VH-VL binders against q9lss7. Designs and how they scored, part 23

Target 1, 226 residues: q9lss7
Amino acid sequence: MGNTSDDDKILSYEDVVLRRSDLDILNGPIFLNDRVIEFYLSFLSTVHSSTTISLIPPSIAFWISNCPDTEYLKDFMKPLNLRDKDLLILPVNDNSNVEVAEGGLHWSLLVYYKEANTFVHHDSYMGVNRWSAKQLFKAVSPFVSNGDASYKECTDTPQQKNGYDCGVFLLATARVICEWFSSGGMKNRDELWFANVKETVPDLVNHLREEILALIKKLMSESVSK

## First folded at step 4 (VH-VL)

Design ga39 (framework fv_gevokizumab)
Fold by ESMFold2-Fast, scan of step 4:
Structure ga39 (fold): chain C 226 residues (1-226), chain A 119 residues (1-119), chain B 107 residues (1-107)
Amino acid sequence: as target 1 above (226 residues)
Amino acid sequence: QVQLQESGPGLVKPSQTLSLTCSFSGFSLSTSGVGVGWIRQPSGKGLEWLAHIYWDDDKSYNPSLKSRLTISKDTSKNQVSLKITSVTAADTAVYFCARYRPGSTFDYWGQGTLVTVSS
Amino acid sequence: DIQMTQSTSSLSASVGDRVTITCRASQGISNYLSWYQQKPGKAVKLLIYAASSLQSGVPSRFSGSGSGTDYTLTISSLQQEDFATYFCQQSYSTPYTFGQGTKLEIK
């Protein structure tokens, strides 16, 4: 367990409660946790509220991948209205242990684009999350495409140069794809958002930790005003 | 199909600059997600990472040697070069070049080239 | 810098044995761990990456396991060609660091 001062609640944003230790994660060269990933995906959801984009929290993606009861899964999935979405952003984690919801050691991104009827996996650490991404794809596919969707790896996705930035690459790639979709979407079925990701993500990852940290501090200051 | 081959001098005098070249085939540094690095091994000792260069010309150096190291690439020739300035007897080692991939790290290595620093 | 320590510098075994080689990182490295094989006078060969992923072309008798700071390489049925020195390496952060090596010798 963490230190008590590191567990102090610092910000409630939508359904996410951030703690003091989350700022330390963002300040350091440290693997991003479920809370930071969920917070920024929730923020992107707010920014892109006028689009048919759904950004799935890590806890929900984990539960979908690991649900052993098909009937319960169907009932759980219905209120998510995934068939009404044109773009799904799904965080992938290599944790397969249902006893440890906030486990795992590698983050990657799975994206479903309805117009292309395709799931695309972006893994900044080539090959590591392929199985986990395929498992999530198989679990989600019946609820968006009746099993007709294609799956592909983005072979040209930007690659991390260290062991701890996989979550940052997930968030940077998710942001670029949301911006691409909001700007008019698909120009070529084979190209999709790939050029935008290749051009923008490498630079964005150098600043994204600082941007998220600044955003959290801004929201904290706004919440103090009564 | 992936092959790497080191070339350089067998003998270098103390205080001189050591220049090494890695020539490779079966892949290109125009491909994202690949790089080429240099690792050395003194006789009877362990492996020491020196530097690597990425497809986008970004470079990483071992901090203990950074002031003496320069890594560069020529993508059109499929070559990566390493220069070590002000060499001493401590730089006597077998020098390897290897392909770098973030997921698999150094997945294919050259045979190594022995460099002896001696007057 | 992250220090990589292999618990033994040498290990004796016989053909057919199940052999385990261990590696410990000075801090958590989130499975960013590779295993290499080096035979005298030859190029280094990658066996395992991402702690447990078998490199293409490597015999299935090799496997990797572990998490956090502690990792193991297992050879399920040792063959004559497996007598070599084995190194672990972390790729979690630069500088990339190697263990000191474990030399597998004929008993």
Scores: ipSAE 0.028, ipTM 0.625, lowest interface PAE 7.4, mean pLDDT 86

Design ga4 (framework fv_gevokizumab)
Fold by ESMFold2-Fast, scan of step 4:
Structure ga4 (fold): chain C 226 residues (1-226), chain A 118 residues (1-118), chain B 107 residues (1-107)
Amino acid sequence: as target 1 above (226 residues)
Amino acid sequence: QVQLQESGPGLVKPSQTLSLTCSFSGFSLSTSGVGVGWIRQPSGKGLEWLAHIYWDDDKSYNPSLKSRLTISKDTSKNQVSLKITSVTAADTAVYFCARYPGSTFDYWGQGTLVTVSS
Amino acid sequence: DIQMTQSTSSLSASVGDRVTITCRASQGISKYLSWYQQKPGKAVKLLIYAASSLQSGVPSRFSGSGSGTDYTLTISSLQQEDFATYFCQQSYSTPYTFGQGTKLEIK
C-alpha cells in the first residue's frame, strides 16, 4: 500500500481531494478508484457547464443504490434537483457491501436522457453490471420521471480488452455523451449518442489515462503558481 | 447463428511452418468490439491460448510462443489465419478458433487435429 | 503468468445430483473468469462469463460464483447431457490461462 507520503494531498479540485497514490493508478494498468473517477466526472461537469447536466459522484451513486429508507433518500435527493436535469451521468459499481465503498471491482455507466425518458446502461464487460445498474435505475427513476422511465442496455457499446480498464471506458463514454449533448445532438438525434460512442470511445480509451494524468499535473502546477 | 470452422494440413513435418485458417459466419470483424482467437489442446492435456486479433487489427500473442506465431485477418472473406513456424512434436494438438468479444470466448469451432511427425 | 488450478481432475456423479467444480487463481483476477464445457467431438461451449453471468441459451441449472482468487461452477440438478469436461479461464491479463479441466463422469 505504500507509506504516509503516498497519501499526501496533491490536488484539491471542486469537491475532490486527490492523493499521490492516485497518480500511480493512472500511470499503471490498474483498476481506477473512486477518487479518480469522481475527479474526471467533476472536470467534465466544469467543462460542460450546462445547468441541465448532472454528473453524479461514485459515492453518491453508491449511497442512492443502497439507501434502505425511502424518506431519507427523498430528503437526500431533493438538493440534487434531478427533475431539472436533461442529462444524468451515473457511475455504477458492483459493490453491494455498505461497509466498503471502494470494494467493487467493475465500473460501468448509467445515463438518463430526459427527452427520451430513458436510462441507458453502458457496460464495457458484456453487461456484467446489469443488475447493479437496474438497482440504481429503480432508485433514481422516481426522482426524474415519477417511475415511468424506460431502461435499456446498449448492447453494442465498446468492449474492454483487459481486466482493469472498466473505469477508463466509463469515463470515455461519459465524456463522449456530454460532448454529444453539448453539441445539440447534431444530425443523429434519432439514435441518441450511440453512433458517437461507437466511433469515438475505442480510440479515446487508448489515451485517456495519459490525458487525465497530464490534466492533474497541469492543475497541480496552476494551483501552486496561482 | 454464429459458426466457426478451422482448417489445417492434418500432418506437418518437424521444422516446417503450420498454417491454419478459421472461417466464420454470423458476425464480421468490421464490427467494433469483436475479435477471433486461437486455442490449442494437446491430447489428454489442457487448453492453451495462442493468440487473438481484434476488428481494429490489434494483436496479442502468448509470450512463450510469440517469436513463432503470426496472426492475420481477411475481413472481406470472414477469415482469421495463424502461422506457427519451426514446428516440433510439442505442437501436436487440436487447434480451435473462437470468437472473442473482449472478455470471453463465446463461440468456438469444433477444432482441427494437427500431428507433427516425420 | 496467472496459474489456474481446478481442485479435482475428475468427479463422479449421478443424474439429479448437485455438482460443484472449483477453480483457484494464483492471484486476484477481479471476476474476469469464464467457465466452458467440452464434449468429445463437439465445439467447446461457453457457460458462464464474468464469474457469475449466464451465457444466453445455457440452462439455468448452471451458475457461477466467486471473487478474488476462488471461483465455483454449480450444476443444481445434473442431467444426462451434462457429463463432460469443464474448464475455467481467466481473462484478467495475458497470457490468458485455463485450468487443467474437471471431467464429470457417471457414477
Scores: ipSAE 0.017, ipTM 0.614, lowest interface PAE 7.8, mean pLDDT 87

Design ga40 (framework fv_gevokizumab)
Fold by ESMFold2-Fast, scan of step 4:
Structure ga40 (fold): chain C 226 residues (1-226), chain A 120 residues (1-120), chain B 107 residues (1-107)
Amino acid sequence: as target 1 above (226 residues)
Amino acid sequence: QVQLQESGPGLVKPSQTLSLTCSFSGFSLSTSGVGVGWIRQPSGKGLEWLAHIYWDDDKSYNPSLKSRLTISKDTSKNQVSLKITSVTAADTAVYFCARIYPGSYGFDYWGQGTLVTVSS
Amino acid sequence: DIQMTQSTSSLSASVGDRVTITCRASQGISNYLSWYQQKPGKAVKLLIYAASSLQSGVPSRFSGSGSGTDYTLTISSLQQEDFATYFCQQSYSTPYTFGQGTKLEIK
């Protein structure tokens, strides 16, 4: 009693437990929650199983950004081994209430690429998460560089056309950047991933909800059949 | 220097098709994230969104009017057009075109508006 | 469709007053809300986007606040040129919808 079918656990994948209500989110024009974001970032981590890529869960990024105690933050960050990472994928949420972990109204993406020593912010609703992204950048920068990393907005990043797809744009952009990195990244001193994001993300966002939903259903089926 | 200018017939008879053109300068609909929409305002009343079109030809229509509306663009001419079929006196309004810019979703620059009167 | 309601269609104020105009959405719109100013014979002007972001070129006496379903436009010290009609608009979902407008009139 007390449990509804919408709260039923449907899939355990790595550190993420998805619930039946998460399928409704993916089926509808609904803002993606922390669990769906974390699930797909975890899946990308599995697909791009390089020891030098780290995709940070939303709850961890939120905690890093809002931790008032510098010493506690240092102890928390140490086991993440961020200095060993060449690419960091960090979800940004505009949640202003530290009492509510799954809050906020807008998702965006912050990416650190070690070879360029640069953080790049991709905001599909341009400018909305600029403050939140800079806050996260300032908190993370000491743990990946000597404090001299640069910060850049991707001013021509693909833009959403509704109020609820910001999380989809986050995930699509993260996927394209991981694919770019796994294909050799900037080894020839070419441009960062900006051209790849601009070319691929607009089409990808049109079917990514359906792809993630199909993936979850496949994983549910495979868990039962084994 | 972003500018938008509406043009239309001024007077249209009931049951005819109303054709409106928005001509603009200072930006291009080839730019990713940019769109142009149409909004109308009947005399003494509020604003009603009609339709918009984005750089990639993605179109949205007000559901209450969708069967009567067609929006199109000519990127090379910097023009967006709206057609409204089977007009009635209820379509008498000032018609505005306005730019949708990345980071606003609001309409950041508007034309002056063109008055369309539907009368016999 | 999302309905936008402004609590009053008209309000009277004097130069120097702090003026507050309210807007309520029939459902949560996640701060996808813009405020516009319309003066007779002039182009409609965007003042605020994303509920609280000031459009470039707009005087700092204008500010927006709110969340969820309830939003507010504030003019901290009313100037003569601020007598106009103000509209809110949601861009969370199509169809985009506007409030009925609040006409700010001289007292």
Scores: ipSAE 0.006, ipTM 0.543, lowest interface PAE 9.6, mean pLDDT 86

Design ga41 (framework fv_gevokizumab)
Fold by ESMFold2-Fast, scan of step 4:
Structure ga41 (fold): chain C 226 residues (1-226), chain A 118 residues (1-118), chain B 107 residues (1-107)
Amino acid sequence: as target 1 above (226 residues)
Amino acid sequence: QVQLQESGPGLVKPSQTLSLTCSFSGFSLSTSGVGVGWIRQPSGKGLEWLAHIYWDDDKSYNPSLKSRLTISKDTSKNQVSLKITSVTAADTAVYFCAHYPGSTFDYWGQGTLVTVSS
Amino acid sequence: DIQMTQSTSSLSASVGDRVTITCRASQGISNYLSWYQQKPGKAVKLLIYAASSLQSGVPSRFSGSGSGTDYTLTISSLQQEDFATYFCQQSYSTPYTFGQGTKLEIK
């Protein structure tokens, strides 16, 4: 066969279809797109399937935040069964054109933890997504809380050193929080996951692109073999 | 409150090593996401970034000066130091240190003037 | 290296004027742009980060806009204390680079 185009399907994983161009994004110092973020969140969901964790795809989070019809939003949210979830992971993006590598795109992470009845925002670039995160918080809060949930910025969350790794920080932080929750969270009960994020995320981001790329290639190999 | 203060020799002879110290309060370099950078400004000219050190001891240098620059930190003393070897008149400038939370230089010291002259 | 160009090195204005200072990057910098103010005898002050985010304690008359390669700092109603030199800076990649500066002078 000849070379595949950048648009060719390379892997179908759960509800995500990855394309050849997604491998190029992971190989380069390039802003992560919706598909790569959705893929890894979906993978984390599979790994933590025995828990009450819900990881929301970026397109769904964006749609929830921007839905103009309150009745339609209620109907959409009902089957997601968010009230049965103890931990909710939500990607935040401030732009509608998330696949554009330049033009000021930024990813951050919003997390809801039921036991604390609190939304926590993790932003690796000085909290520039505060407005977008608060809009998503306001849209989601009625479906997980009786309207009394609090909102908090994690002001000392790990910070990125370049203009393109915000999505990597989102995924690294989401992974650490899921691991903290699945381990019972007993060791860090009074401080939530903050110590784990500060200790683990800075080292993890140095290798996460490489890990995700290796994971995709492994899954591709397994799909071809079967 | 974040505060930084530069200290240096004021006058240095050509070919010698210039040593600068940044002393700070209101933050710690043991905190994830925190760094300190050095920026200089020659008289009547623009700002030039020199070097940068992060909480994890990761260091970045301006490529045009990299062979002459050494940045280091003493986390217990809340200090960051910069050394510039083999100085010339071109190194005459005001030297600033600044807090870097990973994305911008949000708080700067007042600057210290260094003159390279015989 | 990414080059940062401010369209003018000096600009004359009067108190009450709307002032616009422009900055262009030689490549896309994804809003990793900061604006600084420098006054004689004072520390350099951050005004705007991430192209449009106002730093805590900075007066609301300052605003930033732009995307890609083209960015603008606006002062909606110039005050006496605003006569200073303004610099843009990219933090998209190392080496971090500054514009040459725009000195705002009394007309």
Scores: ipSAE 0.032, ipTM 0.636, lowest interface PAE 7.1, mean pLDDT 87

Design ga42 (framework fv_gevokizumab)
Fold by ESMFold2-Fast, scan of step 4:
Structure ga42 (fold): chain C 226 residues (1-226), chain A 119 residues (1-119), chain B 107 residues (1-107)
Amino acid sequence: as target 1 above (226 residues)
Amino acid sequence: QVQLQESGPGLVKPSQTLSLTCSFSGFSLSTSGVGVGWIRQPSGKGLEWLAHIYWDDDKSYNPSLKSRLTISKDTSKNQVSLKITSVTAADTAVYFCARYLGSYAFDYWGQGTLVTVSS
Amino acid sequence: DIQMTQSTSSLSASVGDRVTITCRASQGISNYLSWYQQKPGKAVKLLIYAASSLQSGVPSRFSGSGSGTDYTLTISSLQQEDFATYFCQQSYSTPYTFGQGTKLEIK
């Protein structure tokens, strides 16, 4: 078994509880877990709280993609108010086993943009998550459109250079797309956010782990001070 | 069609610097996500990764050889070069260059060039 | 460094056989594993990437499986052209490392 210090709660942020082992993940060249992904998406949600952007937690995206019953899915989706959102950020994980919610090995990003009525998949590992992304697209599409939404792969999205940074690419790409939307980039729907992602994500991924670590440490110090 | 071709000296004396060039066609190192790496194979032995370089000039070296290795690219000429200093008989091997796409794999390889280190 | 070990350096088989080649990593590599085929006098060929994804142009008799530390390449019905040396390789972390190779020989 594990050491209890690895499971020690270090920070509660919104609906996310981070543990000491999550700092080790960010400090090392290690695959990002569901908690780190959820934490940073939750932070972006706070930053963009005055917008019509919805950032979906990994556990919610997983449930949507693997829901066993269409009626249960409808009841589950209703309170998310997705039709009120103009931009939807969805983490994709290759885990299809409903009995092991945090068991996936690859992260990618699915984005819905209402103005274009299009889902775009950003996969930093050559389309490995294409099937998983399409499953999530099929599950979500009826709740944001009248069943006529398009699906597109971003074929020249930035590519990872190692086996553990897929989550970092997910978070960097999500951040750039949120910033694009909030800055009024939505005015050029034909080009979407693609140029911004290609220009900004490669540099951002080189320091995003350090930025997230610094953010967590700052929030930890603030929580101690009450 | 993607093609890579290695060129080297064939024979190098101990203590000298070995220079290898990879010339390629069918792709560009100006394309995001694309890299080129060097792998070697001593006679009757396994494959050993040496170094790779990405489109953005980001470089990675095998730590056991890092002090002796320099990888560089000339994007306009579709070439990647590798230099190995202070060679010994242990550097005798077939040297391959190969295209690398992110964490995908080395998907296209050259035929290899034999380098013999002897006096 | 991550060590890649193939269970055998040599394996004998006949045309039509189901052949299995195994590869073990010294630590978890999250399916960042590729399989290569090397024939004398020919370029090394990628067969499988991401543990189970078949490279374009590779015959469907080749398949990959596994997770964590243990991975397998399977040839469902061996053909004459498949006698070659097979290598696994991890791309999870640098330095990238290869297995020692498994030479598939005529029985």
Scores: ipSAE 0.007, ipTM 0.566, lowest interface PAE 8.9, mean pLDDT 86

Design ga5 (framework fv_gevokizumab)
Fold by ESMFold2-Fast, scan of step 4:
Structure ga5 (fold): chain C 226 residues (1-226), chain A 118 residues (1-118), chain B 107 residues (1-107)
Amino acid sequence: as target 1 above (226 residues)
Amino acid sequence: QVQLQESGPGLVKPSQTLSLTCSFSGFSLSTSGVGVGWIRQPSGKGLEWLAHIYWDDDKSYNPSLKSRLTISKDTSKNQVSLKITSVTAADTAVYFCARYPGSTFDYWGQGTLVTVSS
Amino acid sequence: DIQMTQSTSSLSASVGDRVTITCRASQGISYYLSWYQQKPGKAVKLLIYAASSLQSGVPSRFSGSGSGTDYTLTISSLQQEDFATYFCQQSYSTPYTFGQGTKLEIK
């Protein structure tokens, strides 16, 4: 985590403020934190802004999953306008401690595709986040379907080979799915995006930390040059 | 449903090459996200990870033994093989193969005993 | 290499007891910890993965907990078939390493 009181703000992008310690996270074999996950999902949101894709920030997904008041949850969900979205990207974290919003050390991805009325969970560590993903699915399902959406695990989703790249796999998988949707995808049958994920994610994860780091540095340079 | 079975020699002489084969059913190495690894256990001692191989031929070896180890797969036969060169008495152990879906060994074979003795 | 240390090499217990087995990593392993059971002359069996996730088909009396460097396997109501050796293993980084094992004995 690092010492947040000493972190310098290095980039303000949309609703996320990155700090110098976030560069160290991207440079190292270290778990991605909420800010890096949120930053890249926000970047993908701007890339796909002309589509009906909604990418939910980690903090929002956490609060949805842990909200004890069903009426408050309804009011919170209403302005997100999820029924107008054809694809939802939802980060899943194994943190169950409501006192610590940035706890947990395993990231996975939950995706809702309206045309199939199905939530698909992509977990690069043997489905460890299955319980947390199902909790989030149950909380979100009433706001995108009439309670009849199905849930499935992508049982052959690309698997991480180390203890720290789960967030990288989340982001790589999210990016591939967004690209699949925006390219017009194959919107029929059970084929979904699974072939694209299996083909592209294993190679993408080898470069994604470096790509995100380069993107942050480019954006920092552009904000100073204005 | 998932089953793995090791096979190899019961006895190998020092300096020779030990060859082990793992045959399995209930899964395939043509499926992404899965691998097979080898773990050994000397008599009365703990478990030592040796190597694993993934569906995409990505291989990892224990650094202390890497120069002596070769892991390979035959996807069409549902087999993974391990070769250990220049064996010594220290290589006497029960050798296990196990399915490796990325971060844990979820199903193991029964193990095959290999004794290195002259 | 990450060193895995189990606090004891053997424990004596009776059927019906609550048993705890502890495992400490030499560095943080972020829940990348599995627990295995080995009975004499038999295959090793996965019980718990990712520190607290119960493997399919494993009885609910087994549970895992812990974070950072310190992890625990708990057997809530020990059965006769649970007398075995238990190993922890980290998968945070290669080489993957195991604890020395804790043998659970009758007495």
Scores: ipSAE 0.007, ipTM 0.594, lowest interface PAE 8.8, mean pLDDT 86

Design ga6 (framework fv_gevokizumab)
Fold by ESMFold2-Fast, scan of step 4:
Structure ga6 (fold): chain C 226 residues (1-226), chain A 118 residues (1-118), chain B 107 residues (1-107)
Amino acid sequence: as target 1 above (226 residues)
Amino acid sequence: QVQLQESGPGLVKPSQTLSLTCSFSGFSLSTSGVGVGWIRQPSGKGLEWLAHIYWDDDKSYNPSLKSRLTISKDTSKNQVSLKITSVTAADTAVYFCARYPGSTFDYWGQGTLVTVSS
Amino acid sequence: DIQMTQSTSSLSASVGDRVTITCRASQGISNYLSWYQQKPGKAVKLLIYYASSLQSGVPSRFSGSGSGTDYTLTISSLQQEDFATYFCQQSYSTPYTFGQGTKLEIK
């Protein structure tokens, strides 16, 4: 008979394999895992097909932040061609334990914008990922800015109202920033995307889980049909 | 400098409606990511969360009291109000308001004592 | 509702002592825990948020630790002004709930 397992593969999208348990996570209220984060960032990469936006998978960001060998890091970073990117989207996780993959308790977002030569951190819970974000900033900065990039906290970024939506805020904020960039930066450029994030993210987070779930189900049906 | 101050009646009669006001300075509820909540403490007892309201008018209530609670804000006056209907002696407590940047109460008012007595 | 239990309602200590106050949640709360200090006649003060993050302006002798269901507040070298009641609070889900409080008293 058919086997119902939470770990059964349900969809292969780009480099991401989603499992049945990922649908249960999206039905919430449950902390988003690495697979769901990676899936939606990959989807945003497809929507914004411009080669000047790079959205880094969680596993890659984790590895960059925790690589102990500076020469090996240089060799790894070189083929990513980050210097050719105008906008870099990086998920931040508070897991620093290299023995535990896909761990951690809190998601946040680090964004690099080449034109301003600035990294901006968006943390939906009181900036608790500041240390992790700064470590990732230090690791990535030499590969995009010759060590002279600025780091900034977005101090009035939208805040989560529970203990499990940090990943949803990461994804909503990443989406709004990608849309801002692709539209040519329609808000004041001295304020970057801050006004867009403040205006759009609070509403978006209320239905983003449902949108992602619907997207996955649509892709599943399309893969079966053809 | 963030400051909050509660105001309300010192005494209310059983079955009446209790109205409390929190006035604050040093922040605005027009700022995304911030809210104000109400917490109470009966004499010699622990803290009980009652309700909170966020900048976007999103409201949450303690389920044990929700049928009796109404929270509202006046962003232009920097005020948040709480109403409790059908009060009894069990509602006698010190009532605090506090700033709520997401999910932690980082600055509190001094509290206002409310006694429910005939 | 998530229940927060502090193992003792009071404990006694002397100035200079290392003091540990414990808090247990009835389910996992993923570090969404805050510690508060309450002194008679004074406003309640936030000390620690997200289990281990020190609030701005709070002395470094205060620290928080723990994960899952079990959390602790530590005062490394107790001072006279630290005699107060301490409360833990979970912010993982509504309704937000507090522990019953631990009163720190002079030995």
Scores: ipSAE 0.207, ipTM 0.715, lowest interface PAE 4.9, mean pLDDT 87

Design ga7 (framework fv_gevokizumab)
Fold by ESMFold2-Fast, scan of step 4:
Structure ga7 (fold): chain C 226 residues (1-226), chain A 118 residues (1-118), chain B 107 residues (1-107)
Amino acid sequence: as target 1 above (226 residues)
Amino acid sequence: QVQLQESGPGLVKPSQTLSLTCSFSGFSLSTSGVGVGWIRQPSGKGLEWLAHIYWDDDKSYNPSLKSRLTISKDTSKNQVSLKITSVTAADTAVYFCARYPGSTFDYWGQGTLVTVSS
Amino acid sequence: DIQMTQSTSSLSASVGDRVTITCRASQGISNYLSWYQQKPGKAVKLLIYLASSLQSGVPSRFSGSGSGTDYTLTISSLQQEDFATYFCQQSYSTPYTFGQGTKLEIK
């Protein structure tokens, strides 16, 4: 009875095509899918387009982490020009099944900051994605530094209180870090974004689903935006 | 090293208020990401979640019992308390407290038996 | 509320057997499922969290699997100490709910 209408395309934004079912995900207490995460990261990329921030889509991060050969990875990474970026935002997913591209059940965030030559992992669920994040770190590190980058867990990162908000915490944390970097006030200091994340993310998570939903509806009301 | 210990009255009369205390060591509720919950088990029956409290004082209650439950914490004493008002024979159970770091109850106390009888 | 159903309340087995205990959620819970062991007079013990992650200190003969609504606890080679009651629990949303329990008994 109408289950095919959930696959209707409702918005094309940059490289992301959202479907009607994605609105139901945002409107409910439901785990965020790859498309919603990719959409909002793409939106943040547009907002911060004048910066040296690179926000990597979930599908690209998944492929990098699961690439079967070092030579394939080198050829893939070269055109991304990651050495020219000062901040990398990388979504982490616990999906280890290469035959199911949109699998996995937990989202977290890996961030590389060039000035500190450090990868920081933000996991809203007590370090569940630690191994997945380390695998992504090992795969990306040679292409942003000469292999000497360090890895750190953010032990004070805001923690989720339910089973479905990990993607929301990923997006909220990514947004706060991008805002910290683009503000300029803190980016030349030897301090990271940790205080901003701790102060802002817990409140932001409570209304981010609603904000993203409103954004999508606004873009839809502008008729055909692309 | 994580340990939790429940304490309660043992016997309580119908219509009275039941007060339970969970004392713990090996972790602190000043640490973000951690909470403590209460679970009960009537004799020969299953487990029923009652309430939990998080490090930031955020509280959740079982909706079927919410009007009768109050959970609180004293972070400086490493204690979490639960009060149940207007008790009846249906509240006779073993009461457990357990630590949860947001995903599971990873360490449990041994439980304290509470009998509601006249 | 999310209802958790274990397929049997009682199961008989012998030492050395491969034992499986199943748990079904009334809706998808995205692997936010834990398995607990309860022995008479002892504290409840966490065995598995996030459907398949083994708690530190738990013997490797215990494993968890499943996705969506259907989950399984497996004991690969039953030991004498494993005769106990096993509960599944969802932590996807409040109120947190438990299965009714499966009592593993000597055959």
Scores: ipSAE 0.040, ipTM 0.636, lowest interface PAE 6.3, mean pLDDT 87

